# Miniprotein binders against Uncharacterized protein MJ1027: the designs that were tried, part 11

Target 1, 377 residues: Uncharacterized protein MJ1027, of Methanocaldococcus jannaschii (q58433)
Amino acid sequence: MLFMKYEGEIAIGPVHPTMLEPHRLRLFIEDEIIKEAELVIGVNYRGIELIMEGLPPEKISILSEKICGICSHIHVWCNVTVTERGCDIEVPERAEYIRAIVEELERLHSHMLLFGHAFEVLGFETMAFRAFMIREPIMQILGEITGGRAQYSCPIIGGIRPRCNIKESKIPALLERLEKFEENLKKLLERTVNDPMIMSRIKDVGVLDKKTAKKLHALGPTARGSGIHSDMRKMGQVPVYDNFEFEEIVFDDGDVFSRLAVRFYECFESVKIIRQGLKDLPNLDKRIYNPNYELKEFKPIDVYNEAQRGQVYYSYGLDENGRVRQVKIRTPTATNLACMEAILPGHHVSDAELIIASCDPCFTCTDRMIVVKENKI
Key: E = the ipSAE of ESMFold2; O = the ipSAE of OpenDDE; V2 = 0.75 times the mean of E and O plus 0.25 times the DockQ between their complexes.

## First folded at step 5 (miniprotein)

Design S1 (at its last look DockQ between E and O 0.02; V2 from the best seeds 0.00; counts 0 for: pae E 11.6 > 1.5, pTM E .724 < .8, other shape alone 2.736 > 2.5, copied fold)
Fold by OpenDDE base, look of step 5:
Structure S1 (fold): chain B 377 residues (1-377), chain A 88 residues (1-88)
Amino acid sequence: as target 1 above (377 residues)
Amino acid sequence: SDEDVKRLLQKAERLLDRIQRLMEKAKKTGDDEVKEELLEILEELAKLYEEAWYLFLKTGDPEVMEKLYEIEEELFKLLEEAEKLRES
């Protein structure tokens, strides 16, 4: 029994047991300095894979939608893509365009949510409020496309649901909303980078150097904030993105600022993608679903996509009875939290929440920092 | 499987009729209890719709597909109306 003589323990992470990624960091503190950090993997992390095992692929898609209330689209999209590739199912180009548009909208609202939370952690309530207000139009657009509070998954095997078809008559209004969003985002960025109090709290804090990031296999914006190219959209893993001109945003300093900056500038690239997609839609075939597909037996296939937090991985096969086998799902959160685990030691406890937040663990499910004093164990 | 989908669709149609009646009542009375009941039935319809879609994806019946699309359009319309009623 290693009696770790630490004066205090702090646990930070999502509390909701139904999450795919209920991971927490335990911080061991002495004299207000973090001495050790421990990543605790949530008990239900593999629960969803077990539930999916032996089910029809159509049922798995429905289950994937319920996994995350905020980032459900990427999970559903990866899930249907496994079946589509395994069965050689043709997906209409219009459906793939809409899948990409919805993904980039989810990226936008997720990044705005993170900015709001980061400002709250920093004690800048007015800036937090502004970030949340800027997020709202994106949530409205998503609601109009995906069906509002009834979380209807946009992707289905062979295409998208009819409700998710973007009507040409709505495109001008959507473009106008995106323009307004982009203008407000620019204003928020300018206010943030010109505030020396904000910048002093995020520059040179929580540095993940490039060597450590590579060693720990950092993903998504966490990797890109440390000067590592890591974007499945640019690596040819998601073919629909080849139709769009956009940049991979990379920063070299590896601090909290860099990880936030990657996401901030990536928002502008997401707007570019959406704008291009919307402009191309009227020129595409009107078909949004291929009803003429057959399920066939196939061995597990690897599917990758780039979520808000980084690389998402789905794999399964279909047996002779059309049942899913050998389900594997990997999300970037555990890997990125392990990067934060590695860099947290030596920092003051007051920076811990911000450092952890900078890798974007799913905050909608994160409980507040619970300080566990030693004497109550 | 085809019979099961048809049964679900019939149930969905019955729920739609009930929702429309409740929607009219909610608009007239502004009664919070009616609004709550309306939301509960909309959730039930959404679940039924998803179950019917799942079954359809297995059968691929074009007639079922058309009905599912009709139900989807009406469901989303009703959800939008219900949300407006909640904010009023």
Scores: ipSAE 0.022, ipTM 0.344, lowest interface PAE 5.9, mean pLDDT 83
Fold by ESMFold2, look of step 5:
Structure S1 (fold): chain B 377 residues (1-377), chain A 88 residues (1-88)
Amino acid sequence: as target 1 above (377 residues)
Amino acid sequence: SDEDVKRLLQKAERLLDRIQRLMEKAKKTGDDEVKEELLEILEELAKLYEEAWYLFLKTGDPEVMEKLYEIEEELFKLLEEAEKLRES
């Protein structure tokens, strides 16, 4: 449950939204029906941007790693890419492949975590346990590659950490573990779509129509569940993905089912990407790091990538002393929560947690959730 | 879980104490030292939010989230002070 406590309000007229400060998650309810919603992000990237100003680019990687516990790799990858492109630093192809393999593994475990939570919200304990069980082997693989299951990303400026190099001798075992994951994922999908109790709770619920999704700038699976093509990996923003055959998954109905289905089928596409990447690694040059780079002054440049939640954006430049300037960071959570905020009115409060969860908000950067009932005067 | 709530609240209180000390330090010292400690505080806050959210899902304890609200407000004040120091 997202609901922690009531904050009482006396309504003199129509239900009014609560002030955004302090930053909180609030539902305004009358007779168990949501009348208004306020979904406010508690962590402000402006503060993080301020701290990064004036630091060496190597040090801001530490902070970008900690912005989101579930998607730290993508933030570090975006960060190092800004400096690499701004300073014309050549990154070995093997390093770019491993960066992508790790990101797709992160996409797998993050989607499995969401599935487990969604099943818990719906009261399907056995299905939630299955999702978490299927997720655990992916976490083990990530731990073996990166040295930490949720706190390490492997990119460094000019390459990857040596520990993150995937030895050729380990590839057959990794492919076998991936195949087993895929088999279990197929079973989970089959059990889900063939269970009328599950389907009755997610179909036609929390509909985000395409017009609203466009107006409020939905991103990632939230957008792709409403018929919008928007994937940085397919739009030429992340060049290494040009080496992999995979499909952008889009559903048109915009309901909770559609947003979850996008994620289910994206897991199969991630498996395809990882498999292709692992099979290609033996044919790549063995270099994983370029030690021969020079930092130089550059004007701010834009870098985009596709996290499991959608677009991540980093921009900064380096000054004449090699210090980071004009930092801008954007993630999809705020705009995707705004989409959920817009569609929650009219739903029964019992659907609220599921609808909100279906855009996979970053709960590590999301403030408290409270429920406020309308009081009669 | 009652012991887990106690541990989280103790972590939160320690973080509040650090923020208060850093705010006082920011009024007396230079920009670079404040930035380094502020980075550490932001990292701890992110981890504490992860712990608090999962603990709240497990227990439903509203005191957990109230404490983190307090930390957010104090951290915003510190970020504002740090911005003033940069302009100096």
Scores: ipSAE 0.000, ipTM 0.276, lowest interface PAE 11.6, mean pLDDT 78
ESMFold2 (binder alone), look of step 5: mean pLDDT 75; pTM 0.684

Design S2 (from S1 with L39K E43R R86L; at its last look DockQ between E and O 0.06; V2 from the best seeds 0.00; counts 0 for: pae E 14.9 > 1.5, pTM E .584 < .8, copied fold)
Fold by ESMFold2, look of step 5:
Structure S2 (fold): chain B 377 residues (1-377), chain A 88 residues (1-88)
Amino acid sequence: as target 1 above (377 residues)
Amino acid sequence: SDEDVKRLLQKAERLLDRIQRLMEKAKKTGDDEVKEELKEILRELAKLYEEAWYLFLKTGDPEVMEKLYEIEEELFKLLEEAEKLLES
């Protein structure tokens, strides 16, 4: 009577009123080994697409912010880009630079939040505290640029909000703060890889092999941890990134370590991008907005960008009355969770949260596991 | 309609003010009845806020969106504080 059967359920993402419904991952457990996993999709992007249908483009920018509370900037950026390209609206170069700088700052804080959560799940509270403290200065910088609210949209059709313009006089201090962040990040990475207790929990655990990752269409760092090149920033999809020297980070082993390592090294690449962008800003035209754009009818076009969790895709057109039509939105979260669903069987239940967290669902905001049990007889 | 969303937001703001006062009272007294009242009002506010967001998705009014963001920020803060108070 020492053997027990369990069924577990993990709520993915925060229970936040602006979220429609979190994803659920049900675990069926026998003798502390996961036998089956079942993903129940909670977010209904088809419903969001329907609501956006027939609205003016500016109104769908606001709805785009609500798709993911922690990653709203990338969604608004994708949305304004559809209209800008469809209407041939020229966006000032300075605005495109600042859009990228803000996105890379959001990539930094999002990855740091994931590291903190991963350490919490593993029970390494001191390391979790370090990650959160390293993250805080990035949140402060982002708040200063975007006006004191981390979820405020920076992009608007034709440019950026005036409050998001980065004054040249602030650039030297921003560069120094980034240098300090980079120094602390390096120390965190060294502490992680040199700790045998941590490494034993993440190396060779939760392996997503390349064949399975391709079959299930893994995206973002989940794909790049399994040897798959997937970064939209390097594939010509986001032209402003052609101005920056940075590398796509790819690891081959597909374990939890690899998915975390991709994110660690992406943080260093984001620092490089932000540093280059800040240094270039004084040499750019001062305009941050095109006030003279005109909306026109266009057939649906595709826009891709690289969120912290992977590829984001937006598509729509405008009809002759300036109304949005044929909306399609795709994000990486459900696909990446399906990858975790496929690899969980065979693992000890104690590894479940870590394996799931390693694809960075909204799970990093809260740890909400609902265990569904079958009692031992 | 737009008027329904605005009415829900007004109700949410009144509940928010009441919650802030109850939070202060609960911290000072530790009264179980005050804590239970706080839990019920927080649930009502969260439900009302969710209803307002779903109605907003039909209207798309930017002014309503800004107000909802203000309430959201305070709700998250209050929920976190209430969880700490009710756990101990």
Scores: ipSAE 0.000, ipTM 0.169, lowest interface PAE 14.9, mean pLDDT 78
Fold by OpenDDE base, look of step 5:
Structure S2 (fold): chain B 377 residues (1-377), chain A 88 residues (1-88)
Amino acid sequence: as target 1 above (377 residues)
Amino acid sequence: SDEDVKRLLQKAERLLDRIQRLMEKAKKTGDDEVKEELKEILRELAKLYEEAWYLFLKTGDPEVMEKLYEIEEELFKLLEEAEKLLES
């Protein structure tokens, strides 16, 4: 009988056990102070790997798309890349450019969603609403490119779907929408940093120092908010990004502000990438798909990419029958939540939700903070 | 869970209608009270929309997704107009 030593428990965790990131934080509270935090890994977090085992790689790509409503593209892209590398499949340059453009659009809308949520947690509902509004042009662009707002189905083995080909005639309108988005984002940033009430709630709160972040292997914006360079796009893991000029955004303070600021300023870099990609597209070969590939047997290959939350990892092999074997998928959420677990103790319970939100756990996979009082179990 | 999302979406649609009416009234009267009421309803709608999105993300129902996007598009139009009204 684990005598619950604490007056209250708060569980923040996934609603759907079939999700890739069904992780929960249990907070043990005494006198409104968090005394302990426990990361609980969801029971079925490996369920998708088991379902993928023994399937043809084309079917795995379809499954990967359904994993997450916010970051579906990065999963599909990583998935097809494993097969492409394993089978030495040439992917047309235009296809890789479009994959990158769609990824950065996915990053943008995901960051805007996080900002909206963070403002809600802070009690700034008007700012939350503004963030959601600013997100809409990005969703429209995604819809125009992919034909869908949530499930883009853009990457396939050997390239992209024909419907995802960006027509040159659409590029001017897309650039105009991006410009409008960037202007609105600048306004939102200025309003945020000039509001002392917002700044007082996020500065010097939930500090993840650089040493702890390194020790716990923080990823993506969580690592970068603590002064750690961590971006697979800059580390040569995703070659198409070598065509673009952009900065890795890093902050040193490790607080909630720094983690949010990394994402805010990264949005401008994503816009730069998209703008460069769109400008280069007319000069590239028109081929978007390589139909002349053969599947071959290969041992598991490691593929890395940089999602909005950080490093994503995919690995599998193909057997002699063209079936996927030894599937491994790792997302950054568990690692980053473990960082929040480490820093939560000693904070007031009222800061817990914001601190957790600042590492951007997949909201599709996390329930709202439920305070469970001991006496009602 | 799917029914809960549908219920939230219906509530959001009702709030959108209210916002539209208030915006029309605000354009006609310029009344500060109407502007404050509009701000309150916008806050309520934002909260509802977020809840609906979270529920949808849990269910993954494509029909609910399409409806959420429709509401999002309408909300965006209304908000752009509302911001112009509130800044005037």
Scores: ipSAE 0.023, ipTM 0.486, lowest interface PAE 5.1, mean pLDDT 82
ESMFold2 (binder alone), look of step 5: mean pLDDT 75; pTM 0.655

Design S3 (from S1 with L39K E43R A46L Y54E R86L; at its last look DockQ between E and O 0.61; V2 from the best seeds 0.00; counts 0 for: pae E 15.1 > 1.5, pTM E .635 < .8, copied fold)
Fold by ESMFold2, look of step 5:
Structure S3 (fold): chain B 377 residues (1-377), chain A 88 residues (1-88)
Amino acid sequence: as target 1 above (377 residues)
Amino acid sequence: SDEDVKRLLQKAERLLDRIQRLMEKAKKTGDDEVKEELKEILRELLKLYEEAWELFLKTGDPEVMEKLYEIEEELFKLLEEAEKLLES
């Protein structure tokens, strides 16, 4: 006759009193089964959008970096692209290549971080440690190129920072290090898919069917794990990617395995892109910055790119005084959280962390907070 | 910082010594408590590895890089041994 209702609250993403409020996912649990999940949406960048209003476009690049500590490159890249398109600024091809190489390196380390956390949640700690170790050489490469592991953005309006230029003499060593990463990644994948204990925990668990994913407007690997094509790099939104041979990775079953598999195979595609980019750099014009531009008034321009978690959207215009107006920023976080709200009911509470990790709402940020609270009914 | 480098190198040496002792104990006893201690040491070694990378990026100190290579090599060896013990 006694039945228990559990209520848990999970704060997802960085907590910063003046800029962002975390999204929360509340779990209502009865007899160790999740009965309902409730998404509580945070401010979703409205505070930072307000701060950006009226600033010069070069100053908002610093604020764009603060949105996510480990994915700052994609935000700065989107930001400078709005101004570049609005002011008809030509960006040197070499700069666009390096922007893409840095983004794909960030995709690699972000996916590896997610694998490490997913393995930790499952209790496969040696696999988690391997993922983190495989990730560290990528962080080293990023630090060498950008001057810091994740905090120093490469794009500037009209190009890239000079220190981010990849010298031709460095390319052979970078290719060797990338090859080592690829070898270790392949071993990690093989160990994962050939381990029946791991597979039994992730296959057919946390299913997000295609119809529900479409209804909730799922993005990124969450969408691509449920059979939905959603990669902005393949949809003509980021022209530099037209220079690289790579595939959009899509799985159909919508389970935790599928969402992780999308990320695993995306890492191999990222390696392909980086390798192609590095090999092409010596044949490109050496110019990395276009100094010959003038800021002008323009009405809001929409820019889309594909971050590790999915679509990122930036929009703003410049007024007659060169000041940023009508700032809008969207990331896939809120949509992917809504997908978790739909997935979690019916699962045992012990699967909650795994399902949440597989949707990657903000796990690339080291200051996340998780709160779980139990209530009786 | 020279003090930060010194602290890291000392921490690394203590942890590596502790690992050797634990491996010897594990081969002799095979105790479940040793398996849990091994998991804790893996966590500490991973944190040390990350600290070493961060310190190297800030300082460029060659002693930190040399210790980083030693930590990396021992970490892979420890992971292989830990997998064997956790499976038994």
Scores: ipSAE 0.000, ipTM 0.312, lowest interface PAE 15.1, mean pLDDT 78
Fold by OpenDDE base, look of step 5:
Structure S3 (fold): chain B 377 residues (1-377), chain A 88 residues (1-88)
Amino acid sequence: as target 1 above (377 residues)
Amino acid sequence: SDEDVKRLLQKAERLLDRIQRLMEKAKKTGDDEVKEELKEILRELLKLYEEAWELFLKTGDPEVMEKLYEIEEELFKLLEEAEKLLES
């Protein structure tokens, strides 16, 4: 009988069992103060690797797309990249540019969704609504390029689907939409940083110091909010990004503000990348797919990319029959949630949701804090 | 499908009109109930707008796209005004 030593337990995490990352934080509370936090890692992650095992790589790409409703593109892109590198498949430059453009659009809409959620948690409903409205043009652009708002199906082995080819005639309108988005984002930023009520709730709250962040191997914006350089795009892991001028956004304070600010300023860098990509597209070769590739046997290869939440890792090999073997997938969420687990103790329970939100766990699934009072078991 | 998008756009236009009326009322009365009603209608409008875009992406009608952009501009203007009202 584990004598629950604490007056209350709160579970925060995704409600939907079908998610890849059904991670939950259990909070043990005494006198409204978090005494302990426990990260519960969901079992479903290993299930996908098992389903992928023994399949042809083309079918794995389809499965990877269904993994996450918010970050489907990065999963597909990493997945096809393993085969492309393993088989020495040349990918047309135009295809890689479009993959990067779609990724940065995915980053934008995901960050806007997080801002909306953070404002909801803070009780600023109007600001939340504004963030969601500012997100919508990005979803529209994604829809126009890919034919879908959530499942883009853009990357395939050897390039991109023909429907995802950005027509030159659409580029001016896309650039205009990006400009409007950037203007609205600037307004939202100015309103946020000039509101003392918002700033008081996010500054000096949920501090992840640089030493702890390094020790726990924080990733992406969570690491960058604690003064750690961590961006696979800047580390040469994704070669197409070498064509673009952009900055890695880093903050040093490690608080909720810093983690949100990294993402806010990173949105402007994503817009810069997209703008450069769109401007270069007309000058590139028009080929978007290499049909002349052969699958060959290869040992597992490591592929890294930078999702909205940080480093994504894919690895598998192909056997002599062209079947995928030894599939390994890693997402940044579990690592970043472990960072929040480490810093939550000592905080008031009312800050818990915001602190957890600041590492951007997949919210489309995390919406409901369930307070389990001990006395009703 | 194009007709369905047009119907959704018409509904969105009606909601925009309601929002404008509620904002005018909120400016005059400062009533918290009016502010809450305004928030609810804004949420409904956002949902309709999303549904209209999803349908548009299936049909690809340029005329519908232009209307969606017009509604977007109006929504942003209304949001700026609503923020000022809700913060007051």
Scores: ipSAE 0.018, ipTM 0.378, lowest interface PAE 7.6, mean pLDDT 83
ESMFold2 (binder alone), look of step 5: mean pLDDT 74; pTM 0.639

Design T7 (from T2 with Y37K L40E R60E L61F; at its last look DockQ between E and O 0.01; V2 from the best seeds 0.00; counts 0 for: pae E 19.8 > 1.5, pTM O .638 < .8, placed apart)
Fold by ESMFold2, look of step 5:
Structure T7 (fold): chain B 377 residues (1-377), chain A 94 residues (1-94)
Amino acid sequence: as target 1 above (377 residues)
Amino acid sequence: STVKIEVEVETNGQTYRFEYEVSSPEELLEVLWRLLKFLEEHGVEKLEVTVETDDPELVEFMAEFIEYIMREYGFKEVRIEYEGNKLEIRAEKE
């Protein structure tokens, strides 16, 4: 019997100019079946953590923003929250609502991006196009609220930037645009689940069972697709979410379908949160910023929040000179890729890109899959 | 690509010179961390940093980052010049 081994490589991680390296999944392939997968951790958050040491907290938001290109808001929000809690800074309720509304809009556009890429990988070009078109109005809303790249960050210590305040006069139009998004999302879901060709490619594929997901500490929709409750918004770590009625979405089968379904239904929950928040804004105090705070020394405090990919963790303290110390930042991507590393062996290589895409929306594998001929020694 | 970093510091009437050549973002961040630690430990009176790279966006990032650090660590006279892919920063404490 004669066979050849191939090695494939998929680069996965934040899109960043020069400071961070993507993660890599190396695939060792025999007879078109994946025999081994190897995760190579690329992103070096320790370097960013070291640079943040000794900086004042209001100045590290730019670095936090660079950690993840599609989820920069959650990182800035986590950063200001560490200082706010450590210094006992009161944040106006209106500011907390707007922070949550912006985060849920970020979740919507990120999930739609993932759906578009998943459909592209599967070759369902019309469905990919639909997903991207549904996403575009959400991107426009975010741009209207947060401004351009230079004005990208919404949270500031003690509140939000004045630009990001949502005027009462804009709310009816925003609600109408959100309603239209919800209608289009429902149609997209119906087209997906009623298409046997699509369902055959995603059901019972890339199964991450609950025991393995727990053992490898899966996070976010990857964990929730395998029957694990993991949403930091429901676990008391993000108090503003206690004001909104929404459900944690959990599926049990652990397949690609389940991971995508978590995200589909999370979009509906995000719509519910945004709608509730927008309707409440006119009845809230108009303050969006607390100017009456003092930075104080504090020992490291843990802050958790829920990005579209899962848990984000920030920890640091301030020293007596108001400088950031003992910085630690964690995101879910490397952990969730370790889950994919564990389950990829045994699958046909044609499913590799789909399985990976069900975890991380920021990279396609089409031109990044490198096949290397190899004979093991 | 390669990033060249030259640092000249004056402290206690003495001048110290450091050269770094780094080829990865990780190495660059480690050099910047070492510079921060040196500034914290040695009471630097004058500082000159030259950064040379083929990446214009990295030059702009480095300029903003180093200027911020210098001002926060008490350097009042901070001058920044861009010369193509080369950045020169000079700073003095009064």
Scores: ipSAE 0.000, ipTM 0.149, lowest interface PAE 19.8, mean pLDDT 78
Fold by OpenDDE base, look of step 5:
Structure T7 (fold): chain B 377 residues (1-377), chain A 94 residues (1-94)
Amino acid sequence: as target 1 above (377 residues)
Amino acid sequence: STVKIEVEVETNGQTYRFEYEVSSPEELLEVLWRLLKFLEEHGVEKLEVTVETDDPELVEFMAEFIEYIMREYGFKEVRIEYEGNKLEIRAEKE
């Protein structure tokens, strides 16, 4: 290991305010240029998997929900889907629709949170505040549907919780809120793309070329920002999405702008999905839960879904006693951060935080250590 | 930019006062969230929020947003006044 004497070391901390004890990116700097970047991932990456091992499938969903405050729904949804597929449990169509609606709402609020943070990093505080305020109606909708703002607890094995059933009488109000959200988002987008100061900081900065993105297996918006098609919803991995018309948003330039733009335009597609889902709900069977399922032994099954950050993977089996075995969970954050780590060298240190933020890292999803500590008490 | 937030809440015949100084939009949101939780938990009859900031554009934005939020949470009478860097909001919940 050639101890290159670097003039300075900078550690960049958490990207999201909700993250406790975030991973550190260590930057080694010479003459204000990043020479080397090192991502330090917490040691307990597998901690949650170990805790889940040997538990009944009904209990592991609670653990999955606590993995991340921003993407809790996708974890629970993936978790229950493994059991449902492994045991051939029929899930009512209405339940799957509501799962998708909640997921797209989660995508919306998460993207808005990222925009707020990106503007903050750029020094545009008013724009940051606007992004966060535009997020609030989405949080309210989530609260109305699920009864909770952070922990939705929507999916259960065999369907959804009764409280998460969207009443037909509420649909008009929800649609109105979505329309207002979309209008505000359009305004925010217009302001962003028409501001040369913002554009100069994000265009042609932090370029992840398509070849490198493929080599490093970039996921989600990080991959799509580099011209790679990567969306589990479009790849047939999540069947409920076959009911909806929407586009996969892809940009080719691979810069910070492209990664942000993918998410901006994807928000409009999420709104389209939600509108279609809400429109179809009144015509679906009213059943939201299948109470008549039996757990059976099965070998580990692979389940994929598309979180706001990209592909989420869950796998486990059930043994003869109905206990979870061979748990594997993969989130896109580590892979996407590795992409940013690879491109950081050669950039000015002042761009580092923005480049890292542009992949929307979720350190909670990566390290999983905080969740382990909270559940041991 | 530093934002000062003063909140007066009347509930069940008691007046609560909260003062916050926030240095980031994220902190501001956290304060607003805490306030909203408080409102939900305590059945607030009257709410007075004063915001002072050095960013006039932020004041206008906050005014619009807070009005929207207050209406969504069932406040019927929402009065918003702002001048320069000061925003005053008074709301009553029936």
Scores: ipSAE 0.061, ipTM 0.580, lowest interface PAE 3.1, mean pLDDT 82
ESMFold2 (binder alone), look of step 5: mean pLDDT 75; pTM 0.714

## First folded at step 7 (miniprotein)

Design FB1 (from FA with K7R K21L R25Y E35T E37R K44T E74T E76R)
Amino acid sequence: GSKVTIRVESDDPEFLERLILWLAYMAEKLGGEVTYRIKDGKVTITVEGLPPEAKELLAEFARYIAELLGVEVTIRVEKGS
ESMFold2 (binder alone), alone request of step 7: mean pLDDT 68; pTM 0.569

Design FC1 (from FA with V8F K21L A24I R25Y E35T K44T A54V L69F E74T)
Amino acid sequence: GSKVTIKFESDDPEFLERLILWLIYMAEKLGGEVTYEIKDGKVTITVEGLPPEVKELLAEFARYIAELFGVEVTIEVEKGS
ESMFold2 (binder alone), alone request of step 7: mean pLDDT 73; pTM 0.653

